# Designs tried in a protein design chat: VHH binders against F-box protein At1g48060. Part 19

Target 1, 365 residues: F-box protein At1g48060, of Arabidopsis thaliana (Mouse-ear cress) (q9lnf6)
Amino acid sequence: MKPQEEEEKNENMARKRSKSSSSLSIPLDIATDIFLRLPAKSVVRFSCVAKHWSSITTAPYFTNSFETRPNLLFFFKEADRFFVVTVPKPNRRPNESVSHTSSQILDSYQTPYPKHSCFTIKTESVHGLICFQRGTKPIVWNPTMRKFKPLRKPDKSWESLTVFLGYDPLERTHKVVAMPCDKASDECRILTLGSADQESWRTVKTNYKHHPSRGNRKNNYGPCRCINGVLYYLAEIDRHRLIGKFAFLGHSNVKNSLPMWVLEGEKKGEWSTYNFLPLSHYDRRLEFHFKLIGITNDGELIYVPNTVFKTFEVIYIDPIRKTFSLVKYEGVADKGFRQRNGLGEDKPLRGIQYSPNHVETLLSL
Below, E stands for the ipSAE of ESMFold2; O stands for the ipSAE of OpenDDE; V2 stands for 0.75 times the mean of E and O plus 0.25 times the DockQ between their complexes.

## First folded at step 6 (VHH; framework vhh_6qgx_2)

Design K2 (from B12 with V102I; at its last look DockQ between E and O 0.04; V2 from the best seeds 0.00; counts 0 for: pae E 18.4 > 2, framework grips, placed apart)
Fold by OpenDDE, look of step 6:
Order: sequence, then C-alpha cells, then structure tokens
Structure K2 (fold): chain B 365 residues (1-365), chain A 122 residues (1-122)
Amino acid sequence: as target 1 above (365 residues)
Amino acid sequence: QVQLVESGGGLVQAGGSLRLSCAASGFTFSDYAMAWFRRAPGKEREFVAAISSSGSTIFYTDSVKGRFTISRDHAKNTVSLQMNSLRPEDTAVYYCAAQEWITIEGSTYDYWGQGTRVTVSA
C-alpha cells in the first residue's frame, strides 16, 4: 500500500477536520432571544463582532421589540469631549413619604465633541432618540448607538426655528417637526426618520398661526412632549399661551405653589389646573439649589442641581402622593469619575443638559 | 361699546347649585374665548374656568373640577357657569372675561364684567 495513499488520506482527513469547524451557529431565534435579554451596550458590542449578529440587531422586528426602562440621561461638554451619563430612576417606595437613597449610574461614556457644534436640547428623549438644534439645523442623536445625524435646514428662508421630535406609534417612525419661532406661522416642516426620503421636509399647515416657544434651559428640558404620537408644546397664539397634553408647569408668580396644567382624557380636550407644592415645601434649603427639569412618565417631578460639583443628586417628587425622594448617584462628578475621565477636581461640571424618560434604542440613524 | 353683564349670583346653602350667566355685546363673540374669574374677600382674583371661541378647549381650576361646568351659547352671545356642590370657599364675586384666545392669565383678558356676587352659607 503505497505511501502516497496514506498522505492523501491524511490530507483529506485534515481537510475534513478543517471544514468541520462547526461554527456553532446559534439559531436565529435563539440568538434573537438572547440579544433581547442583554443590555443595549452588549448588543451593540456583539453587533460589531459579526455581520450575522448585526443583521439581527438591525432588523425592525428586533429594534421594535427591544425595550428598556425609562431613565434619566444627561450630558455635558468639557473641552473637546462630550460626556453622556445615564442614571436609573429609583423605584417608588410607597410606604415612605421621604426617602434618601444612593444609586449607581447605569452607564457613562465620552465621545469627541463634534467640531463647531453647539448642542441645545430641544426635546425630551423620544423612544430613545434626542433632537438637538445647532443654529437652524436639527440634529438627531441616538445615545445608545452614539450616533449623530445632522439634518438639513427645514426651510432656507427661516432665520429662526424650533425643532420637536415625535414618534408615530402606528407607523413606528420618528418624526422631526420644525417651525419658525421668530414670527407667528401656520407652517411646519416634518421629516420622517428612516424613510427613503429622509432628506425631504414635507410642509404641513397648522390650524392657527402661532409662535412656538424655543424653551429655556433654566425652566425646561424642552418645549415639547410627545405622547401617543401627539406633540404638545408651548406656543403663543395672539399673545396667548397654549400649553400641550400632560403637564405644563406654569411659571407661578405665586411663591407657594407650582401650577400645573393637565389634559384630562385624551379625547375631551379639557384641561385642569392643579396647584402642587413647590420644592420649598419639602425642604426650603433645596429650592435655591435645585431646578425643575421635567416629569417622569409615572408623574414624578424631577429636580436637578443647579451646579454639580462633587456630588450628583436628583430629587423626585410625587406631587399627588406628596412623596419626596432624594437620590444620590455614585460614580458621577465625584473624585473617581473625574480621575477616570481626566477632569479637574476643582471645577464644577457646567452646561449639563438633561433628558428625562430616556429609553435605549438600537435604531440606526 | 363692549359689555359683559354677569347674572345669576346670590345666596345659596352649601351643597346647593347656581348658574351664572354672562351676556356679551359690542364685539364678535364667536372670535373670543370666555372665562370666569372670582375674587374672594381678602384674596386676589383667581382663574375659575375658560372656554375657547369654538368651545373645543376648556380649562378649569382644580378646586372646581367636577363641580363646575362652563359652556357658551353662540346664538345668545352668552357664557354660563353651572356651579354644583357649592362650598363656602366658593364665596366670591365672579367675573366674566373675554379674550381672543383662551388663557388662564387674568392679566391677558381684555374685557371684564362688573361681577356677580355668590355667597355660599355653611
């Protein structure tokens, strides 16, 4: 039996052994199930490792099924770095009127700050996306994917505009809405994200000429809220303020009350005014150090510090139950955080912007 | 001349009901939101209820929610406030006001009535 036949058999066995690298291909359904149970950060990482994983994680069925708990996201700029921090909302303690708790941050990262960019928050987080405005150009941001999508100017003639972000639950699409804010107008521009025509703004007329508010960083996290596909925002109509669906926190000149407008019922178009207790009711010392930024989905008022130095604390108040919760978040703004991120110890964090009710999305921009 | 004339005020026992009416003249009623404000003794004027020009939007202060109903009649140029389950704290002079758009801020209303007194006894 000639030595050549043994070599061919050995080569064929070696070739058969090399082909049997049974790439343990996890079935698609199993992989999907696994990914749905993983943190978004992990999913993103896996997507970078293999194309087949990316195909799963980018599929509409997956992205639509991927749900996370609403959290508080905040971000700030230091020099040429953009810092993003996610902190969890604590669970309600129904049996405690006043609580002080400590919590860890969920996630933090830094990215290069886009050159020549000034980000002003215009919207709350809407299904995982945040919309900014740079001058007259909207920018959509996915914090989970760490991607920014600059949009074209909605109208060349507009000198000043405000931008809103909505989500259409029927179409399952994000929509960016732009309106002029230098003058009363009945025109808006709408851009649907993910559409084949992503670059085109459609024109929609409103029922009334109005002057939408651009918001104020001191008073709100954004002048618009999207609820069940409807945008609610503050606007001036003939010098009158119209306020949208969930809760407009009015500027109370009354030192002792926090006025809130609540839309009663989705269909009734009836608004009720509620006077809630101000922060000072719970602790007078806190009123000068904290500012109201928004409301959680479950109806708690969110107060954040005016200045962040060594600690980061958030106050959650249920105005109905009259509960007070102070949450100290560990791992942000402290010595460890600053050291890890190469930040100075003696400088307060400045220009922090907040986005309540932030969920993670794997949507590609 | 613009006129807002309130009526329907009076003395009522706690738990009782009153219906206030405001007759508007001198302006295009259909173009204006209408509101009710009240001023209790020793207190500042406060917002009670408002209804938009079309009637599609209505605002109430929380203290009257479920008890008071604001409505308008375009044919009669009137706005009404049905007040049920009245309380002593509802005692006030009630004022009718008009503005082009619905608002909760009294300072923004252009036209005011003289007011009608509502007294709720314990």
Scores: ipSAE 0.000, ipTM 0.272, lowest interface PAE 14.9, mean pLDDT 82
Fold by ESMFold2, look of step 6:
Structure K2 (fold): chain B 365 residues (1-365), chain A 122 residues (1-122)
Amino acid sequence: as target 1 above (365 residues)
Amino acid sequence: QVQLVESGGGLVQAGGSLRLSCAASGFTFSDYAMAWFRRAPGKEREFVAAISSSGSTIFYTDSVKGRFTISRDHAKNTVSLQMNSLRPEDTAVYYCAAQEWITIEGSTYDYWGQGTRVTVSA
């Protein structure tokens, strides 16, 4: 679809973008969905410097040596079972524009489906953990250790909330942040994982009354990022959409309030011009069978199949270098996998969720 | 067995009123937020109204504010939508939905009814 101004003014970036005269651009509704799910700074940096983004992620102030490369995690429920599969990011050579490869999965397992769990709302994978919500009750998951940990409700009086997951690299601890999302509020709750004395919610007051955006079930990815102890998320103040910033670094019991920087969408400066190649540029058949679910640490767009039946293929696109990689993953969805796991051979796998950039962690929940 | 059963749809002239009802069973009604969505001919399903589990928080889409009223009855396990000053653009199949938290995002609702048809004649 060509970029026409058919939508309401819910994202002024779309209104200020220079238009292409051809249909090679990402459709406006898809571009809007991307920005709603990603912090603005990540989108700007992603469009300019994929190579240099990797250098920031691996900076020396991360005291953990990365022994495990980031992977793509996908998972789904079938009957009373919960299935988890880990697939590697493919290696690519510098001069390849288009590639079609095969790769093996790294691991898979199943476990009984956790009672009262809802896997439709999740955070990104942050230093090896993922957080879900069941109503107002957060549930932390360590896929490496195959363990779920329900947390106490942040506040009994909150009828609706959004949960974020962050990591403080100085303390080497995960933080769970809960904010009300049915009303604007200047209060949030923070819980530090890992210590028995730190397993209670504390109140932190923000600089502004606001409410965060919630995740989108259809795309299985929340609109937030945690980078070097700072949580970036989409929020709304007075009907204006903005990027929220919540810094964990330097937080202590003596400090109860953290600054929040806001960007006025309609009042702020110029947005960069975007010209993304649609999937149909590479293969017209792919346009209707794949969906965008996120980005890799290296700045690659990740497209997954709408339906996983007999094969599992993932598309990785680097919009800066303009490269395309299609990877067929062996050992999942095929006859052997289905027989090993007691799954029907004539039914697609359904309800699949994805978590990019997952690393292994031995953290005990 | 979770069930949501809508009723009260029908044909009405513009400016008229209808009251939709949704009977819920198979879960603890008082723990769930309830919502109404609608699908007009040839269009995608869209949000209409939602009410929290306690009833203290209510959302409406802009096009129905002041005309529609959502309410719930914990004794009867029902949620209702009073639709006043109906317009031809309100013609749609109306669906009841349930989730443990209040939201306007249709993709997050776990339980859905089969829908009841509302037709508003000019």
Scores: ipSAE 0.000, ipTM 0.151, lowest interface PAE 18.4, mean pLDDT 68
ESMFold2 (binder alone), look of step 6: mean pLDDT 88; pTM 0.894

Design K3 (from B12 with Q99G V102I G106D; at its last look DockQ between E and O 0.07; V2 from the best seeds 0.00; counts 0 for: pae E 20.6 > 2, framework grips, placed apart)
Fold by OpenDDE, look of step 6:
Structure K3 (fold): chain B 365 residues (1-365), chain A 122 residues (1-122)
Amino acid sequence: as target 1 above (365 residues)
Amino acid sequence: QVQLVESGGGLVQAGGSLRLSCAASGFTFSDYAMAWFRRAPGKEREFVAAISSSGSTIFYTDSVKGRFTISRDHAKNTVSLQMNSLRPEDTAVYYCAAGEWITIEDSTYDYWGQGTRVTVSA
């Protein structure tokens, strides 16, 4: 039996062994199930490893099924770095009227600050996306994917505009709404994200000419909320201030109450005012150190510190149950955080912007 | 001269009804939001209801919701407050106010009436 036949057999066996690299291909359904149970960060990482995994994680069925608990996201700029931090909302403690707890942060990262970018905050996260405004141009941000999408100016003639971010639950699409704010107008521009025509703003008329509020970093939490596909926002109509559902009428100088306007029922145009207890009711010492930045989906008021130095605390108040929860978040603003991120020890964190009710989304912008 | 004149106050039993009226003069009525405030004995003045200049937007304090109805008549330059299912806690002097903005803060309103007394007996 000639030595050549043994070499061919060995080469064929080596070729057969090389082909049997049984790429343990995880079935698609199993992979999907696994990914749905993983943290968003992990899913993103896996998507970078293999194309077939990326195909799963980018599929609409997957992105629509991927749901996370609403959290508080905040971000700030230091020099040429953009810092993003996610902190969890603590679970309600129904049996405690007052609680002090500590929690770890969920996630923290830094990215280069986009060049020439100044972001005006529109605050609330809408199904995992946040909308900013740079001058007259909207910017959509996915914090999970760490992607920014600048949009075109809604109208070339507009000198001053405000932008809102909504979500259509029927179409399962995000929509950016833009309106002029320097003059009363019954026109808005709507851009649907993910559409083939992502570059086109459609014109929609409103029922009334109005001046939507652009928002103020100091005096209001998010000038707009999206609830079940409806945008609620502050505007001036007929020389009157109108507030959407669950909107706070500005900083009432009324020391003793927190007024809230609520649109009651399905009837448009009837609002009720509720007076809640201010932060000072719970602790007078905190009133000057904390500011209201929003409300959780479950109805808790969110207070954040005016200045963040060595510690980061958030106050959650249920105004109905009259419960107070102070949460100290570990791993942010402290010595360890500063050292890890190359930040100075003796300088407060400045210009922190907050986005309540933030969920993670894997949506590609 | 700007005048707001309230009427319709009086004594009523619990569960009863009253209709307050405010007649406005001396300013462009259609340009102003109208509001009702009340001051109970020993309490501060509080917001009750407001109606926009056009009448298209209405605001109520929570405690009067479903019981009180604010309306305005542009032809007569009047604002009204229909008060149903009155309670002893509704006892107060009720004031008509006019302002450019609808707020719960009385300091934002430009013009005020002298008030009409509403007393609800138990």
Scores: ipSAE 0.074, ipTM 0.527, lowest interface PAE 2.8, mean pLDDT 84
Fold by ESMFold2, look of step 6:
Structure K3 (fold): chain B 365 residues (1-365), chain A 122 residues (1-122)
Amino acid sequence: as target 1 above (365 residues)
Amino acid sequence: QVQLVESGGGLVQAGGSLRLSCAASGFTFSDYAMAWFRRAPGKEREFVAAISSSGSTIFYTDSVKGRFTISRDHAKNTVSLQMNSLRPEDTAVYYCAAGEWITIEDSTYDYWGQGTRVTVSA
């Protein structure tokens, strides 16, 4: 009710201004500033009501300026619907090295998704979009706009593929990149989202033949990163990592740091490792109940519970500043949430996927 | 002192064969994966073939697959590249490399030879 009441008040206020003054019009820059302060759902609702508001909310200045702070998406499938929950990253006091807080979720909803989809591979959230697969057919998802867009197959002859999602900052467009995963190849297919004419796949040669690695749905790690229009991804020859950019491997037989490779600096060909302290360093009890699922754009490690039953707690660790934050998110997994969504009380939530670094975006699919 | 010394290069007619060898010393050969790279005139160095430390895994770039064969001999501490059905585009300086694991990125290999020249004439 509260978001709809706010939307109605804002719409009514705009009408009142226009009606209460015969010579006064709302300056474009003031109207734009008002909309930039509203939640994304309010902006979408207003854009559906009037063309004046839609012109403001679809303008490049607005869409490029309308970005929220990165959040964590928590989602799972049940029957033919996605259940989607957005939780905020907590504000941290600058002097606290250890924090235990409670926070409300930002939003939750159910949405239908394409029937008979088999999501064996998903991308990370890239500028507000996520890409899934159904067989060899990619499906793009905008969680903010609650829209799915199936794409045509990249190549009729491919029996399997790996899909990556990237963003070209010069064109300000998303790119979907597909590669065959059956054999090493120096060909890929690229499709640009949002073309006014017709979306089609084009063939691009890479400098070297290689075999890309598939993503790991269980650990919610993305198989790639797109940095300044450059796609970095893991590839293998005989189980050895070819690129070595980053991998969040969850196995360690030692109490020492979690091994991974990260990009350090922007010099070509320079790589180093950071030794991250394991979760057991901060609290030995948590090691057996939490798993690493990713890293924020600010460099914080994100641990989620192995089982989400009646409570939902997330741990954020900054390994450089050596800070620890545990956040209990209210309004999810509890009795109220389960009743509201028709979920059973006696079982953990199933098939949970996580997507860190999600920003809300008004981009149209 | 670690050394990788290539041999077996030379001039050969198109369709002919050459066998390159790389003798390794100064490190525990059986702990390292071995690779061959090549640099054609005016081009960047490119991956050719690699073999794992145990010899159980082998990978080739597509342009040489079926024509080139990489092998290693732990008794002699050598890695070899048998090159058959040579083409003029195979003309390059061939480099032997050693590293902890197979990779197509030359920057990740720890040790390199000085190279041996292969020239394939029409």
Scores: ipSAE 0.000, ipTM 0.107, lowest interface PAE 20.6, mean pLDDT 68
ESMFold2 (binder alone), look of step 6: mean pLDDT 89; pTM 0.903

## First folded at step 8 (VHH)

Design Ca (from Q1a with G55D; framework vhh_gefurulimab; at its last look DockQ between E and O 0.02; V2 from the best seeds 0.00; counts 0 for: pae E 10.5 > 2, placed apart)
Fold by OpenDDE, look of step 8:
Structure Ca (fold): chain B 365 residues (1-365), chain A 121 residues (1-121)
Amino acid sequence: as target 1 above (365 residues)
Amino acid sequence: EVQLVESGGGLVKPGGSLRLSCAASGFTFDDYAAAWFRQAPGKEREFVSAIYSGDSTYYADSVKGRFTISRDNAKNSLYLQMNSLRAEDTAVYYCAADYWGEYDSSEYDYWGQGTLVTVSS
């Protein structure tokens, strides 16, 4: 066989090998569509497998389009470990006024507890991000990505400040708002989250001198809520508690009723007061063991245990439909969970913080 | 201004008792979870006891059965009754409060300056 035939065969084999590496490259559009339908956990995993997939999942187009159902996120610290658990809200059973169900957790992981961080939430989960505060420093956390980003202190001489996390739907950006909490001020500092190089604090003036109120833990586990780009928080002006244009769900210690302020209509900024039945109305025994942590997007009150031992149960009450749902989440705080995570068997889980209506985001911090 | 002021510390013999007090100003304990921490010389600050919403209490294993945490909302005060004191209980005791309540961390929102408890023969 003449040397020329071997070269042609080798070139043809090289061409065939080059053609056969038609890497089953899923078209970008198809890949995007597939990934948008996957759980966030899966997307993150896939992004680690291939660079081209990572390029898709990290693209602003994708991250902005990626939406998940609201879930209940809770977290707690044990020693130097930070535990994060995501549980789904159960589907409504329309025909049952009272239900007892069990559900599995969606996600659970542990990560090293970041040193020098205080994981006290100041705002509910906002488009998948949670803001913490230690002293005058905010920390933004993406539970899905398991990333923490300490932010720079606002460039003000405020000794005591409160930070809130919001989302601007027009700019499609997260914003951190800092306000002094010890003195009434008409100045806020706003940091837009994004490219590290673009993050800077800017001053925004408010219409009134005020300061955020710390509120009462009994009344509010979410001192601030972001709704359609507006932060709602309890504020104080001259020792008077005013609900700034920021919708605050007020909880009165009235044993017999749960008055709540509900923002009616995005446009009119009108607040309506609703008197909801307390937990004791459904079961008197539960009132002493459960605490209200918030409201789901669909209008259900969320009650969680004061103390978590061997089981984790959540109560969902629809105040309008007058439905009661007790959901036991399996795999939380039980023997298996404790063993897997090296936790004591007889010790309660302490310091659990909750973020209702948590959505997953793939946003890189 | 939020302040926590501890008192009641001192010298006590082993087996003795002491009651610590923490007076709060600028906020109400009823609105917060409250806890006691202690720091012995050369050691890290450690959790001692906490009182949570609904007056649920939690104790470190080392003090369980000996110490009792309580709160008086009318006096806006937190207490730690310490019985059967041991040499190893010697520490600066700190009162702390946390807005979210049941946060089991040394990183509470508010801290007192501490009161020294010395258990010695």
Scores: ipSAE 0.021, ipTM 0.420, lowest interface PAE 6.3, mean pLDDT 81
Fold by ESMFold2, look of step 8:
Structure Ca (fold): chain B 365 residues (1-365), chain A 121 residues (1-121)
Amino acid sequence: as target 1 above (365 residues)
Amino acid sequence: EVQLVESGGGLVKPGGSLRLSCAASGFTFDDYAAAWFRQAPGKEREFVSAIYSGDSTYYADSVKGRFTISRDNAKNSLYLQMNSLRAEDTAVYYCAADYWGEYDSSEYDYWGQGTLVTVSS
C-alpha cells in the first residue's frame, strides 16, 4: 500500500468522525484506553455493534497494545463438537500460604470438530496461538478469536513431520516451522503468518543435519519452547540427543541458513533438581488424583484433576514462596454446563487438553 | 444428508470460457473447505482449486491466472470460472468438501458426481 493511499484512508476516517458531534461521543484515545482494559470477549462484542468501535479494535496501535494476563486454556472434543473454556489465574492475598477460592470462567464456546484431527499433538501457546496437525497438514488456532486456519502442507513428498510455532518480536509475526522427522535433514520449512499473498513455505537450511526427537506429543510439555524469538527443541545428531535452537530475532528474511546452537548431551527438565515437594506435602486430604501439566510464567506449578466429572478444581503451587492455592472454577463440568452443551451428565469429560500461559490475542487469522 | 451437485459442464472451443457451479445441501460452504478436482480419461484425479472460510484461495499451477474459484454463502454454492480454456483442460470436474481439506483428494469426505468439460475443435 502507498503512503498516499494510507493518508487518504486516514483522512476519510477522520472526516467521518468529525461529522458526528464530539459532545455525543467518546474521544478516540479514551475509548482506546477503555478497550485495552477489557476482556477479549467484551472487545469482540463491542466491535460487532458499530463500525467506529471495530475500527478502533482492529487498528495496529490497538492490537499491538492489547494484552491480557496469562490464563489456563482447557479444551476437549465430544462427538462432532470441540469445546473450549478459559479460566483465570487465581488472585492471592499477601502473606497467605494456603488458600481455597472459587472463581468464574472467563469464556467458553463450542465449534464443529474436524475429522481426523489430533489435538494431543500440538505446540505450546505462543503469543495467543496454538498449532497442531491433521496428518502432515499444520493447523493454526486462535482460541480468543475462535478461528482455525489450515496451512498448506510444507512438502507434498513428506510422509511425516514435526511442527513448531515461534514468534519474532521484532517483526511481530508468528512463524511456523516444519521439519522432517523420519530422517535427518539440514533443511526445514518456514511460513510467516499474516501475509495475504505469501501463504507459502520457504526452505531454510540449518547448521547441522538433524531431526527432532521422535517422542510422544500428547501434551504441551513437548520438547520445544519459544522464548524471546528463539525456538528451543530437542533434536538428534547421530546418536546423541541435543537441544536445538532457532533464533528469529532480527532475521526479517533468512534465505540460506538459520543459526542453530547445539548443546552436547541432554537435559530432560526434571523437577527434582530443585527438590520440589510432592503434592501430598501441601494437602494430604485431596480427594482427586492430580497431575502436573505445566508452570506459569511466574513460576507456579499447575496441577489439574486426572478426572473431571462434576467439579473442576486446579491447584497452583509456588515452590519458591512455598504457597498453595486451590481454585474451584464455576460454570464448567456442572449440570448446567452439560445441559447447555448437550453433554452427558453421568460420565467424566474425556480427552481434556490444557494450555497454560495462554494470552488473549486479537490477531486475525 | 450432505449432497454436492455440479452443473455447467459442456463443449467449448479452445480459448473459450465456462462457469461451473456446485450446489450444496446438508451443510454450509462457509464452515467447510470446498474444492474442485478434475480427472481426464485414463489419468489420476488432480487438484484444481480450493477456497476456505475467510476467502483464502489456492490454485494448481496449471490453472493459476486462468481459473477463479468463488463461493456464494447465501446460495450455498461454489463456482469455478474457467477462462482461456485449452485442450488439456478436458476432464470430468468434481466438487468436493471437507472441514479441513486442502489439496489432496484423500482429505475430502464429500464429493459430487462430476460434470464433463470438453475443450475441442
Scores: ipSAE 0.000, ipTM 0.267, lowest interface PAE 10.5, mean pLDDT 70
ESMFold2 (binder alone), look of step 8: mean pLDDT 80; pTM 0.820

